# Miniprotein binders against q9h3h3: the designs that were tried, part 2

Target 1, 235 residues: q9h3h3
Amino acid sequence: EDGFTAEHLAAEAMAADMDPWLVFDARTTPATELDAWLAKYPPSQVTRYGDPGSPNSEPVGWIAVYGQGYSPNSGDVQGLQAAWEALQTSGRPITPGTLRQLAITHHVLSGKWLMHLAPGFKLDHAWAGIARAVVEGQLQVAKVSPRAKEGGRQVICVYTDDFTDRLGVLEADSAIRAAGIKCLLTYKPDVYTYLGIYRANRWHLCPTLYESRFQLGGSARGSRVLDRANNVELT

## First folded at step 2 (miniprotein)

Design f5a
Amino acid sequence: TMRVRITIRIEGVSEEDLKRIVEEAIRVAKELGVKIEVRIEGDTIEITIEIEGLDPEAVKRLLKRIEELAEEAGAKVEVTITIEE
ESMFold2 (binder alone), alone request of step 2: mean pLDDT 72; pTM 0.621

Design fA
Amino acid sequence: SMKVTVTVRVEVDDPELAKRLAEEIARELAKRFGVEVEVEVRGNTIIITVTVEVESEEEAKKLAEEIAKRLEELGAKVEVRVE
ESMFold2 (binder alone), alone request of step 2: mean pLDDT 72; pTM 0.632

Design fA2
Amino acid sequence: SMKVTVTVRVEVEDPELAKRLAEEIARELAKRLGAEVEVEVRGNTIIITVTVEVESEEEAKKLAEEIAKRLEELGAKVEVRVE
ESMFold2 (binder alone), alone request of step 2: mean pLDDT 69; pTM 0.611

Design fB
Amino acid sequence: DKVEIRVEIETDDPELAERIAREIEELAKKLGLEVEVKVEGNKIIVTIRGKPEDIKELAEKIREIAEKLGAKVTIEVKELE
ESMFold2 (binder alone), alone request of step 2: mean pLDDT 74; pTM 0.655

Design fB2
Amino acid sequence: DKVEIRVEIEVDDPELAERIAREIEELAKKLGLEVEVKVEGNKIIVTIRGDPEDIKELAEKIREIAEKLGAKVTIEVKELE
ESMFold2 (binder alone), alone request of step 2: mean pLDDT 74; pTM 0.652

Design fB3
Amino acid sequence: DKVEIRVEIETDDPELAERIAREIEELAKKLGLEVEVKVEGNKIIVTIRGVPEEDIKELAEKIREIAEKLGVKVTIEVKELE
ESMFold2 (binder alone), alone request of step 2: mean pLDDT 75; pTM 0.682

Design j1
Amino acid sequence: SPEEIRKEIEELLKKAEELLKEAEKLFKEGDPEKAKELLEEVLKLLEEAIRLAEKLGLPEEVIEEIRKKVEEALKKVREAVEKAS
ESMFold2 (binder alone), alone request of step 2: mean pLDDT 80; pTM 0.756

Design j10
Amino acid sequence: DTREELIRKVEELVREIEELVRRAIELAKKGVDPEEIEKLIEEAEKILREAEELARKAGLPEEVIEEIIKKVEEALKKVREAVEKAS
ESMFold2 (binder alone), alone request of step 2: mean pLDDT 82; pTM 0.777

Design j11
Amino acid sequence: DTREELIRKVEELVREIEELVRRAIELAKKGVDPEEIEKLIEEAEKLLREALELARKAGLPEEVIEEIRKKVEEALKKVREAVEKAS
ESMFold2 (binder alone), alone request of step 2: mean pLDDT 84; pTM 0.816

Design j2
Amino acid sequence: DTREELIRKVEELVREIEELVRRAIELAKKGVDPEEIEKLIEEAEKKLREAEELARKAGNEELLKRAEELIERAEELLRKLEELLK
ESMFold2 (binder alone), alone request of step 2: mean pLDDT 74; pTM 0.679

Design j3
Amino acid sequence: SPEEIRKEIEELLKKAEELLKEAEKLFKEGDPEKAKELLEEVLKLLEEAIRLAEKLGNEELLKRAEELIERAEELLRKLEELLKGSDEEIRKLIEEAEKLLKEAEELFK
ESMFold2 (binder alone), alone request of step 2: mean pLDDT 82; pTM 0.825

Design j4
Amino acid sequence: SPEEIRKEIEELIKRVEELLKKAEELLKEAEKLFKEGDPEKAKELLEEVLKLIEEAIKLLEEAIRLAEKLGNEELLKRAEELLKEVRELIERAEELLRKLEELLK
ESMFold2 (binder alone), alone request of step 2: mean pLDDT 87; pTM 0.861

Design j5
Amino acid sequence: SPEEIRKEIEELLKKAEELLKEAEKLFKEGVDPEKAKELLEEVLKLLEEAIRLAEKLGNEELLKRAEELIERAEELLRKLEELLK
ESMFold2 (binder alone), alone request of step 2: mean pLDDT 88; pTM 0.867

Design j6
Amino acid sequence: SPEEIRKEIEELLKKAEELLKEAEKLFKEGDLETAIKAGELSIEAAKKAIELAQKAGSEELMKKALEAAERAVEMAKKLYEETK
ESMFold2 (binder alone), alone request of step 2: mean pLDDT 83; pTM 0.790

Design j7
Amino acid sequence: SPEDLKEKARKLVEEAVELIREAAKKGDEKLFEEAVKKLKEAYELAKKSGNEELLRQIEEILRRAEELFEKIREELKKRS
ESMFold2 (binder alone), alone request of step 2: mean pLDDT 81; pTM 0.759

Design j8
Amino acid sequence: GDEELEKAIKKVKELVEEAKKLFEEYLKTGDEKLLEEARKLLEEAEKLLDEALKIAHKYNLPEVEKEVLKVIAELEKKIYEAKKKL
ESMFold2 (binder alone), alone request of step 2: mean pLDDT 72; pTM 0.612

Design j9
Amino acid sequence: SEKIEELLKEIEELAKEYEKLIKEALELAKKGDPRVEELLKKAQELFEKIQELLKEVLELALKTNNPELVKKVIELQKKLIEIYEKHIKLVEEAKE
ESMFold2 (binder alone), alone request of step 2: mean pLDDT 81; pTM 0.771

Design k1
Amino acid sequence: DTEEKKRELLEEARKLIEEAKKLIEEAKKKGDYEEALKLLEEALKKLEEARKIAEELGDEELLREIEELIKKVEELLKEAKKKA
ESMFold2 (binder alone), alone request of step 2: mean pLDDT 80; pTM 0.757

Design k11
Amino acid sequence: DRYRIVVVVEGLDEELRRRVVEEVRRFAEELGLEVTVEERDGRVVIVIEGLPKEAVEKLLKRIAELAKELGFRVTVTIEGSEEDLKRAEELAKKL
ESMFold2 (binder alone), alone request of step 2: mean pLDDT 66; pTM 0.550

Design k13
Amino acid sequence: STEEKIEELLKEIEELIKEALELAKKGDPRVEELLKKIQELLKEVLELALKTNNPELVKKVIEIYEKHIKLVEEARKLSK
ESMFold2 (binder alone), alone request of step 2: mean pLDDT 78; pTM 0.704

Design k14
Amino acid sequence: TSDEQKRLAEEAIKLSEEALELLIEAVKNGDLETAIKAGELSIEAAKKAIELAQKAGSEELLKKALEAAERAVELAKKLLEETK
ESMFold2 (binder alone), alone request of step 2: mean pLDDT 81; pTM 0.754

Design k2
Amino acid sequence: STEELIKRVEELVKEIRELVEEAIRLAKEGAPLEEIEELIRRAEELLREAEELAKRAGVPPEVIEKIRRLVEEALRRVREAIERAK
ESMFold2 (binder alone), alone request of step 2: mean pLDDT 85; pTM 0.823
ESMFold2 (binder alone), alone request of step 20: mean pLDDT 85; pTM 0.824

Design k3
Amino acid sequence: GSEELRKKVEELIEKAKELVKKAVELAKKGDVEEAIKVLEEAAELFREAAELAEKAGDIELAIEALKLAAEVLRKIAELLLKQGKVEEAKKALEEAAKILEKI
ESMFold2 (binder alone), alone request of step 2: mean pLDDT 89; pTM 0.885
ESMFold2 (binder alone), alone request of step 20: mean pLDDT 89; pTM 0.885

Design k4
Amino acid sequence: DREELIRKVEELVREAIELAKKGVDPEEIEKLIEEARELARKAGLPEEVIEEIVKKVEEALEKAKRGEISPEEAIKIIEEAIKRVEEAS
ESMFold2 (binder alone), alone request of step 2: mean pLDDT 69; pTM 0.572
ESMFold2 (binder alone), alone request of step 20: mean pLDDT 69; pTM 0.573

Design k5
Amino acid sequence: SEEEIKKIVEEAKKLLEKGVSPEEVAKFIAEKLKELGNPELVIKVLEELLKSGLDPEVIKKVAEELLKIYEEQGHEEAAKAIRELLEKLGDKEEAIKLLEEL
ESMFold2 (binder alone), alone request of step 2: mean pLDDT 81; pTM 0.794
ESMFold2 (binder alone), alone request of step 20: mean pLDDT 81; pTM 0.793

Design k7
Amino acid sequence: MKEIRIVVTKDTDPEELAKRIVEAFKKGVDRVVIVAEGEEAIEKAVEAAELARRELGPDVEIERIEIRTEDGRTVLIIVLRKGSPEEAERLAEEIRKAL
ESMFold2 (binder alone), alone request of step 2: mean pLDDT 75; pTM 0.674

Design k8
Amino acid sequence: SEEEIKRLAEELAKKGKVEIVVEIETDDPELAERIAREIEELAKKLGLEVEVKVEGNKIIVVIRGKPEDIKELAEKIREIAEKLGAKVTIEVKELE
ESMFold2 (binder alone), alone request of step 2: mean pLDDT 70; pTM 0.624

Design n3
Amino acid sequence: SPEEIRKLLEEAEKLLKEGDPEKAKELLEEVLKLAEKLGNEELLKRAEELLRKLLEKGSIEEIIKLLEEALKIAEELKKE
ESMFold2 (binder alone), alone request of step 2: mean pLDDT 77; pTM 0.723

Design n4
Amino acid sequence: SPEEEIRKLIEEAEELLKKAEELFKKGDPEEAKKLLEEVLKLLEEAIRLAEELGNEELIKRALELIERALRLLRELLEKTGDEELREKLEELIRRAEELLKKLEE
ESMFold2 (binder alone), alone request of step 2: mean pLDDT 81; pTM 0.800

Design r3a
Amino acid sequence: GRVVVLVVTRNEELIRRVKEEAERRGLELRVVESLEEAKEIIERLIRENPDVEIVVITTDEELARKVYEEAKKQGAEVIVIVVSKDPEKAKRIAEELLRL
ESMFold2 (binder alone), alone request of step 2: mean pLDDT 68; pTM 0.612

Design r4
Amino acid sequence: MRIVVIIVSRDPELIKKAEELAKELNVELRVREVKSPEELEKAIEEFLKEPNIEAIVIIVTNEELARLAKEIAERLNVRIIIIVVTSDPEEAERLIREALEE
ESMFold2 (binder alone), alone request of step 2: mean pLDDT 62; pTM 0.520

Design t1a
Amino acid sequence: TVRIEVRVEHGGRTFEYEYEVSDPEELRRILEELIERLREEGVDEVEITVEAPDEETAKRFAEILREVFERLGYKNVEVEVRGNRVRVRAEL
ESMFold2 (binder alone), alone request of step 2: mean pLDDT 74; pTM 0.690

Design t3a
Amino acid sequence: MKEIRITVTPDTDPEELAKRIVEAFKKGVDRVVIEAEGEEAIEKAVEAAELARRELGPDVEIERIEIRTEDGRTRLIITLRRE
ESMFold2 (binder alone), alone request of step 2: mean pLDDT 82; pTM 0.770

Design t3b
Amino acid sequence: MKEIRITVTKDTDPEELAKRIVEAFKKGVDRVVIEAEGEEAIEKAVEAAELARRELGPDVEIERIEIRTEDGRTRLIITLRVE
ESMFold2 (binder alone), alone request of step 2: mean pLDDT 80; pTM 0.753

Design t3c
Amino acid sequence: MKEIRITVTKDTDPEELAKRIVEAFKKGVDRVVIEAEGEEAIEKAVEAAELARRELGPDVEIERIEIRTDGTRLIITLRRE
ESMFold2 (binder alone), alone request of step 2: mean pLDDT 80; pTM 0.756

Design t3d
Amino acid sequence: MKEIRITVTKDTDPEELAKRIVEAFKKGVDRVVIEAEGEEAIEKAVEAAELARRELGPDVEIERIEIRVEDGRVRLIITLRRE
ESMFold2 (binder alone), alone request of step 2: mean pLDDT 82; pTM 0.783

Design t3e
Amino acid sequence: MKEIRITVTKDTDPEELAKRIVEAFKKGVDRVVIEAEGEEAIELAVEVAELARRELGPDVEIERIEIRTEDGRTRLIITLRRE
ESMFold2 (binder alone), alone request of step 2: mean pLDDT 81; pTM 0.783

Design t3f
Amino acid sequence: MKEIRITVTKDTDPEELAKRIVEAFKKGVDRVVIEAEGEEAIEKAVELAELIRRELGPDVEIERIEIRTEDGRTRLIITLRRE
ESMFold2 (binder alone), alone request of step 2: mean pLDDT 83; pTM 0.801

Design t3g
Amino acid sequence: MKEIRITVTKDTDPEELVKRIVEALKKGVDRVVIEAEGEEAIEKAVEAAELARRELGPDVEIERIEIRTEDGRTRLIITLRRE
ESMFold2 (binder alone), alone request of step 2: mean pLDDT 81; pTM 0.769

Design t3i
Amino acid sequence: MKEIRITVTKDTDPEELAKRIVEAFKKGAKRVVIEAEGEEAIEKAVEAAELARRELGPDVEIERIEIRTEDGRTRLIITLRRE
ESMFold2 (binder alone), alone request of step 2: mean pLDDT 80; pTM 0.750

Design t3j
Amino acid sequence: MKEIRITVTKDTDPEELAKRIVEAFKKGVDRVVIEAEGEEAIEKAVEAAELARRELGLKVRTEVRREGDEIIIEVEVEKLD
ESMFold2 (binder alone), alone request of step 2: mean pLDDT 76; pTM 0.700

Design t3k
Amino acid sequence: MKEIRITVTPETDPEELAKRIVEAFKKGVDRVVIEAEGEEAIEKAVEAAELARRELGPDVEIERIEIRTEDGRTRLIITLRRE
ESMFold2 (binder alone), alone request of step 2: mean pLDDT 82; pTM 0.775

Design t3m
Amino acid sequence: MKEIRITVTKDTDPEELAKRIVEAFKKGVDRVVIEAEGEEAIERAVEAAELVRRELGPDVEIERIEIRVEDGRVRLIITLRKE
ESMFold2 (binder alone), alone request of step 2: mean pLDDT 83; pTM 0.802

Design t5a
Amino acid sequence: EIKLTVTIRTEDGREITLEFTAKSAEELRKLIEELVEKLIKEGIREITVEIEVPSREEARELAEILRRIFEELGFEIKSIEIEGNKIRIKLE
ESMFold2 (binder alone), alone request of step 2: mean pLDDT 71; pTM 0.643

Design t5b
Amino acid sequence: EIKLTVTIRTEDGREITLEFTAKSAEELRKLIEELVEKLIKEGIREITVEIEVPSREEARELAEILRRIFEELGYKDIEVEIEGNKIRIKAE
ESMFold2 (binder alone), alone request of step 2: mean pLDDT 74; pTM 0.666

Design t6a
Amino acid sequence: DTVEIEITPGMSVEEIVEKIKEALEKGYKRIRIRVRGEEAARRLLEAIERVRKELGVEIERIEIRTEDGRTRLIITLRRE
ESMFold2 (binder alone), alone request of step 2: mean pLDDT 75; pTM 0.697

Design t7
Amino acid sequence: SKTIEVTVTEETSPEEVAERIVKALKEGAEKVRLVAYGPEAVRRAEEAIRIVEERLGRKVKVESIEVREEDGKVKVIITISLE
ESMFold2 (binder alone), alone request of step 2: mean pLDDT 87; pTM 0.847

Design t7b
Amino acid sequence: SKTIEVTVTEETSPEEVAERIVKALKEGAEKVRLVAEGPEAVRRAEEAIRIVEERLGPDVKVESIEVREEDGKVKVIITISLE
ESMFold2 (binder alone), alone request of step 2: mean pLDDT 82; pTM 0.780

Design t7c
Amino acid sequence: SKTIEVTVTEETSPEEVAERIVKALKEGAEKVRLVAYGEEAVRRAEVAIRIAEERLGRKVKVESIEVREEDGKVKVIITISLE
ESMFold2 (binder alone), alone request of step 2: mean pLDDT 86; pTM 0.841

## First folded at step 3 (miniprotein)

Design A1
Fold by ESMFold2-Fast, scan of step 3:
Structure A1 (fold): chain B 235 residues (1-235), chain A 84 residues (1-84)
Amino acid sequence: as target 1 above (235 residues)
Amino acid sequence: SPEEIREEILELLFKALELLREARKLFKEGDPEKAKELLEEVLKLLEEAIRLAEKLGNEELLKRAEELIERAEELLRKLEELLK
């Protein structure tokens, strides 16, 4: 079943969170050191499980940049999971609205803009742009996956504090575009990740809330953001 | 149903991964006693996940649970050495 494969890959991604991270923390490291750090750890060359020919000999789960004002708040994930179990046994309908209420009640509000890029110059350039925006204060925090042994696309995640704050989500999109990113972006609230909402979920929910498409210069707006579930434009 | 059992296994695995991540963080930040308490809960969740995966006959979920047990046991070994 496709669901098994998707969930196994998601479990592997969560396992990556447990492995060591390569972190540039602007709260404790001078911004002047960022360019050297980016040159030392380009995501196209950092390997997931370590390799003598790569910058790392040991496993790396994520490469991350923390902004100077970054202050994480994961909320009550334990309470969220308990409430989710109760909701499923209650027979009440599982909808985007119900999940939103669950997330608000337990303050599990963070979310992320996702972009998938093949290993190479474009990925490294995109990551450098995002990292600089984080260190300069236009974004709060971001991470990028290391290179998998089998190849395939890598993912850059740019986080926002509150997925219910549309203005904040759109401001992050604008900052990503200002950093020179032109590829397709999708936005996923972390509550969907915790509760296992993926492409082939049993509740037939769209696994992402928003989609951002780049618009060429001279447009009234820098990007077009769509509410995917309702096919309604936000910009 | 088989689908309900699969969902239960996935919930157990995700819960275990989150607690294992928190235990690792506590270990690094110098709270080995609390880290050990969380690791014991992780192992309990994974034992239940294995039981359900075996009943379902799902080799991928079983293998994933076994991999997580190995990681939890490795961290527990390091933590017990530190608490000695």
Scores: ipSAE 0.000, ipTM 0.170, lowest interface PAE 14.9, mean pLDDT 80

Design A1a
Fold by ESMFold2-Fast, scan of step 3:
Structure A1a (fold): chain B 235 residues (1-235), chain A 84 residues (1-84)
Amino acid sequence: as target 1 above (235 residues)
Amino acid sequence: SPEEIREEILELLFKALELLREARKLFKEGDPEKAKELLEEVLKLLEEAIRLAEKLGNEELLKIAEWLIEMAEKLLRRLEKLLK
């Protein structure tokens, strides 16, 4: 069973990406329709594989909100994967710096802030806050997982377009905090996801680049952000 | 080893998924011929993934590979209609 959990999670993630998504697209839908859409599809009630008792009868992979300025750009993922295979066969050291350079070369720059919450009112309230921030233009795009049959925590992903742009990553954190989010946040570049690198991997890489913790009191301006790779506080 | 076979299946599935995304993008952007070429590559990757998943006896990976084939076949049918 060694590594089975990582295998199972990767398989579930791929299935979710391919199943239909419930999308509020602010590029084509008036912002005034958002509250009704959120009431219709609370993530704690939307089931992964459909249920007559839920808002969905058919499988749902993700529930997403696209901002008005959202322009999807995955970069050259095919070139990235080919270069990754070449890197592995070369015998060269595989390090965070090597992966960062690979991502830059192939323009695979997106990343995401992650938060994990149990199904219920707190999850639905957090998602509503994030969705409003996206539609209002403070964030670019976000998605949340549906409720799994086995239960467990659901994940909200808030995307930025360039993980190498520290200011942009920090601005997204600030917008998440302004939306009322107080839980732990972790930031992961999508290059790790495209290459199948999870927390437990044979290269001992940490796919989490940043960590954000909420702070009580006025001096911290809402959050403390740590650069995990360099062990440096940024805020 | 079983671990090595699992990693190989995951690599095939991730590659197939990304090529499927690119094929859908090309189809929407008006390049159905290039989309069809990518879908043919996707089907080859998924065929190998199924063979390995069956050998490993992993029902979860097998179901995901079968589901991805269904998605690829649906897009291929749309493309074949457009290219006729």
Scores: ipSAE 0.000, ipTM 0.254, lowest interface PAE 10.4, mean pLDDT 82
Fold by OpenDDE base, second read of step 4:
Structure A1a (fold): chain B 235 residues (1-235), chain A 84 residues (1-84)
Amino acid sequence: as target 1 above (235 residues)
Amino acid sequence: SPEEIREEILELLFKALELLREARKLFKEGDPEKAKELLEEVLKLLEEAIRLAEKLGNEELLKIAEWLIEMAEKLLRRLEKLLK
């Protein structure tokens, strides 16, 4: 995928954060209502701008599911950005370790597994599996992008609280695989998004920390997880 | 380089989005004057982003900047109605 497509998707994702969300919150809504909510708002039919005949009449930025244990903690994003600007001005070398340290210092530790799927039954089925896993407490929070006018791929984001916790990242991969997801997954820390670090950035930083590939007949996890920074398999 | 310009546009868009989020928060918290000040800064950042996107010929980044302007202006109009 062209670096341009990744940045466009990131900028569209940021713009979408500002529009209304369709949310199922397991903290306030009974789990028994999930199936009716999924049927009402299938991601392949929910449109970004509320097109005629869509389930939504108004613009929708994201469709999201919050688990019972979900607590929104964004950390100090402003402090992170200020420190990043100061670091760039200093002319000091910028490494993945530098970004990790900035993230820790400012408590901006969230990250996400990403999957890209074409609109249709496979997407809606994948989303339903993820949404159930969130409501059942196997995952904390997930979101999916609505359908674009041009019918491009939609993205499902499954969050973890700490991108530095390898075990937590691997547990989320296992839960996604247990939900029946077989596509390629990539893991990206949110710190890279907040700092505008995309594919082909001037610092040659890889915003993808992990890659998960489904494996038939493999270990109990059903996937191989590659650490992209170290080029080492973790599973 | 075109790549450097693209990165600069993205940095402007990210900064504009963070300030726009903060402005929305301040508006909800009952500080409409501070929210207005941030929105004026958001608009300046986005105008520069548009200028650079046009220079680069990047229609996608241009559309994002235009959409963010629309959001900022919509919030600004709401604030101005409250401050009158």
Scores: ipSAE 0.015, ipTM 0.283, lowest interface PAE 7.6, mean pLDDT 84

Design A1b
Fold by ESMFold2-Fast, scan of step 3:
Structure A1b (fold): chain B 235 residues (1-235), chain A 84 residues (1-84)
Amino acid sequence: as target 1 above (235 residues)
Amino acid sequence: SPEEIREEILELLFKALELLREARKLFKEGDPEKAKELLEEVLKLLEEAIRLAEKLGNERLLKKAEMLIEWAEILLRDLEELLK
C-alpha cells in the first residue's frame, strides 16, 4: 500500500527530471539578465505540459537557477539502488542509520530545503528572492516546479551538497530567511528521493531531517531549526 | 568612531565564518583535530565581535555573532563525538 504510492510519486519525479528544464545558469549568463528571465518565466504561469496561453508551449519539468560555483555531483546512484535492493532482500533492519551509511558509501550526499506555496504572487516573489540569493552566491542551486494542470501547491527546492553537514544545512536556512522567506521549510536528503521513500512509507522512516519555522520578534537568526530525527532544537 | 567599530565587527564576523567553513571542510575530510583548533580560533574571534557589538549597541550584529557561536558549538559537539 505505502510502497505502491511511493512508486507513483517516484514515477512523477522521474518524468519531471526527464522533461526539459528552464535554466538560468550564472556560470555562463551575466547576473544582470536575471530580472528579465524571472519576469519571462514566473513559476505561477509556467505550465507543466505547455499551454499557448502560458510562457511555454512545450512541457517543462523544472525551472532552475544554477549558482556561479555550482558543480553537480549526484554520487553513485546506481550503486545506491543496487545496495538498497540487496538490503531489502537481506532481512536486516532498515533504519535511518542504515540509509545514512548507504548514502555515505555511495557518495549520494545532496539534500534540499523544501517550501510549498500556492500559485500566485507570493510564490513568484519567493522564487525571485531565492534566485537572486543563488546568483549572488549565498545559495548553490535551486529549482521550482511549474504549475500543474490539476492545480495545487508548487514546491521550491534549495539544495545543499551534503546532508550530513549540519552547518551547511543551517547556512542554507539562514540564507533563505535572509532572502525574505517566512514560510515553513523542511529538509530532505536526496537519498530518500532516489530510493522512493516518502512520508508514508512501510519502514516508518522520517525522510524529513530538519524543520525550520520563522521566528517572529526581530530575531537576527530569523528561524528556529528542529532536528526531526532526534527531536532536538538546534537554534 | 561608531562606523570604524562597525567595520571591525564585520571583519571579525567574516573571518570567523571563513574559518568555520574551513573547519567544516577539515571535519568532512577526516582531520578533526585541526578542525577543532580552527573552531577554538573561531570562538575567540566571535567573543571579540560580541564585545564590540555590545559596546556599539548594535543588536543585529550581536545576534549574528551569537548565531555563529551556536553553529561553532554544534560543529564542536560533532567533533567531540567523533574524537571519543
Scores: ipSAE 0.000, ipTM 0.361, lowest interface PAE 12.6, mean pLDDT 83
Fold by OpenDDE base, second read of step 4:
Structure A1b (fold): chain B 235 residues (1-235), chain A 84 residues (1-84)
Amino acid sequence: as target 1 above (235 residues)
Amino acid sequence: SPEEIREEILELLFKALELLREARKLFKEGDPEKAKELLEEVLKLLEEAIRLAEKLGNERLLKKAEMLIEWAEILLRDLEELLK
């Protein structure tokens, strides 16, 4: 039982959200400027703290691309957290179904496909493909973590509006695969992040709802998507 | 051997978990600088664990390492904000 309290993980997602972001907003910036922006701020070179010789002189929390249809709606996160505290105090059983109902009730329905990549050309190429898919309207919003001081893996997050919409989740997987991404993808609802429910939590809840594996010569989607909660292939 | 690599990955993951617990304790005790130093070490250990897990093709251990990295990175950013 890895004693990471839910509270610390919610606090840092908030902390990274408080640091300056490098954003390309397709709602206000012409799509023709995307290539120049990607060349100026390759994720493998943008550093978390603005190290000497990096493209950024100041700290960067995230590099993000917003699509034309992007609307920031986080729902009632405060109400969600209060309801979660009350639920824990009640001693009632906590299940994936319970969390789903809490998310629906408070309109905290966003989720993300996650991919972890080492810094370098493959990461920058993957990010460029995702950023283009967002600007072209195939995806709504994506972000990538800046390079850590020690050169650790960077994460690309591709968001969907509703983790309960299986079709929308699968469409985002297809768009990511169409952008040339072949690595393992995991899908996590944001509600699990806001409530600090991570792997090896005391409730034995799995924060990963879906897993996507690339398949050579497979179906039109080029991936197999597994529902982790039910252990069923969706594709 | 594949068995030796697996054991090395497990040792790295266990050491990373211990250091993460210690970093959290230090943070609660009001030593955020030392907590930060431990979290940076945790990230190094987990990066090596990921490298080895990929080499071994062990998806389960890879997923465990990736999860711990996400946690360490989250704690590190919180610490850095508190140190500003």
Scores: ipSAE 0.000, ipTM 0.208, lowest interface PAE 11.4, mean pLDDT 83

Design A1c
Fold by ESMFold2-Fast, scan of step 3:
Structure A1c (fold): chain B 235 residues (1-235), chain A 84 residues (1-84)
Amino acid sequence: as target 1 above (235 residues)
Amino acid sequence: SPEEIREEILELLFKALELLREARKLFKEGDPEKAKELLEEVLKLLEEAIRLAEKLGNEELLKFAERLIELAEELLRILERLLK
C-alpha cells in the first residue's frame, strides 16, 4: 500500500506544480514584509482548491519562499531521462550508485528535506520558522503544501542544490533544527522523482538518502542523521 | 479471482499515472492539444479502475482512483482555459 501512497503523492505533486503558487520572493520583496505574508497565508488555512472561507478563492498548488540568492537549476533532465531509458534497456544493475552517477553526469543534483505535519498550529509555526531561515539566508528555498480537501498531513520541503554535497545537506538539517523543528525529516534527491522511483519500486531502491531524528539532549547539532543508502550514522 | 482483479486495477492505475506525467510534460513543452488527448485517455482508464474497485469492494483503491480523476479534471480545466 506504501507504493500506492507514493504514486498518489506523485500525481498530486504533478497537479500542484501546474496550479498557481503563492510565493514570497526575497529577491524582490523586503524581509520586513514576511511576517504579514505569513499571517495572510498560514498553510493550515490555505485550501488546495480554493474556498471563499479561506485566504484563497482559487486553487493553490504550493506556498513557497525563495531566498535572496536562490537560482533554480534543474540540470539536463532530458539527457537524464534518455540515459535512464538506455540503462534499463542495457540490463545493467540499477543501484543507488548508478543513479548517483546519472545525476552527476546530467547535473540533476537538487534534493530536499521533507517533514510531514498535521494541519494546525505546529505546522504554521514550523513553516514560519523555515520561511524566516530562508529569508535570512540560512536556507535557499522551501515550499509547503496547502490543506487538502480530504485532510491529512501537509508536507514542508526544504531544498538544497546538491545532494552529493553532504556538508550542504547536513547544514540544511542544522538550520531546520535551529528553527525549532523536532519532527522526523527525510532527504530525497530530485533525480529519484524525475525517474519515477518511489517506495516499492521494482529495483528495490530506498528513495530516501538521509533520515534526521531530533535528540532531546546531548547532541551537539540537535539531531541524529543516518545515511540510509549506506546504513551509516553520520552524527 | 480477487487477486487477479486487484492486479488489473493496479495496472490501470499505473498506466493512468504514466499518461498523466506525459500529459504534464506535453503541456510544459507547448503541446496542450496532445496533452488534452492523453488526459481523455487517462479518464477512461480511471473510470474502468473505479468500476473494478467497486466490484472488488476495495475502498482504498477506489479512493485512489477517485483522487486521480480529480487531478486529471484539474489539469483538463487548465488546458480548456488555454485552448479557448
Scores: ipSAE 0.000, ipTM 0.225, lowest interface PAE 12.3, mean pLDDT 80

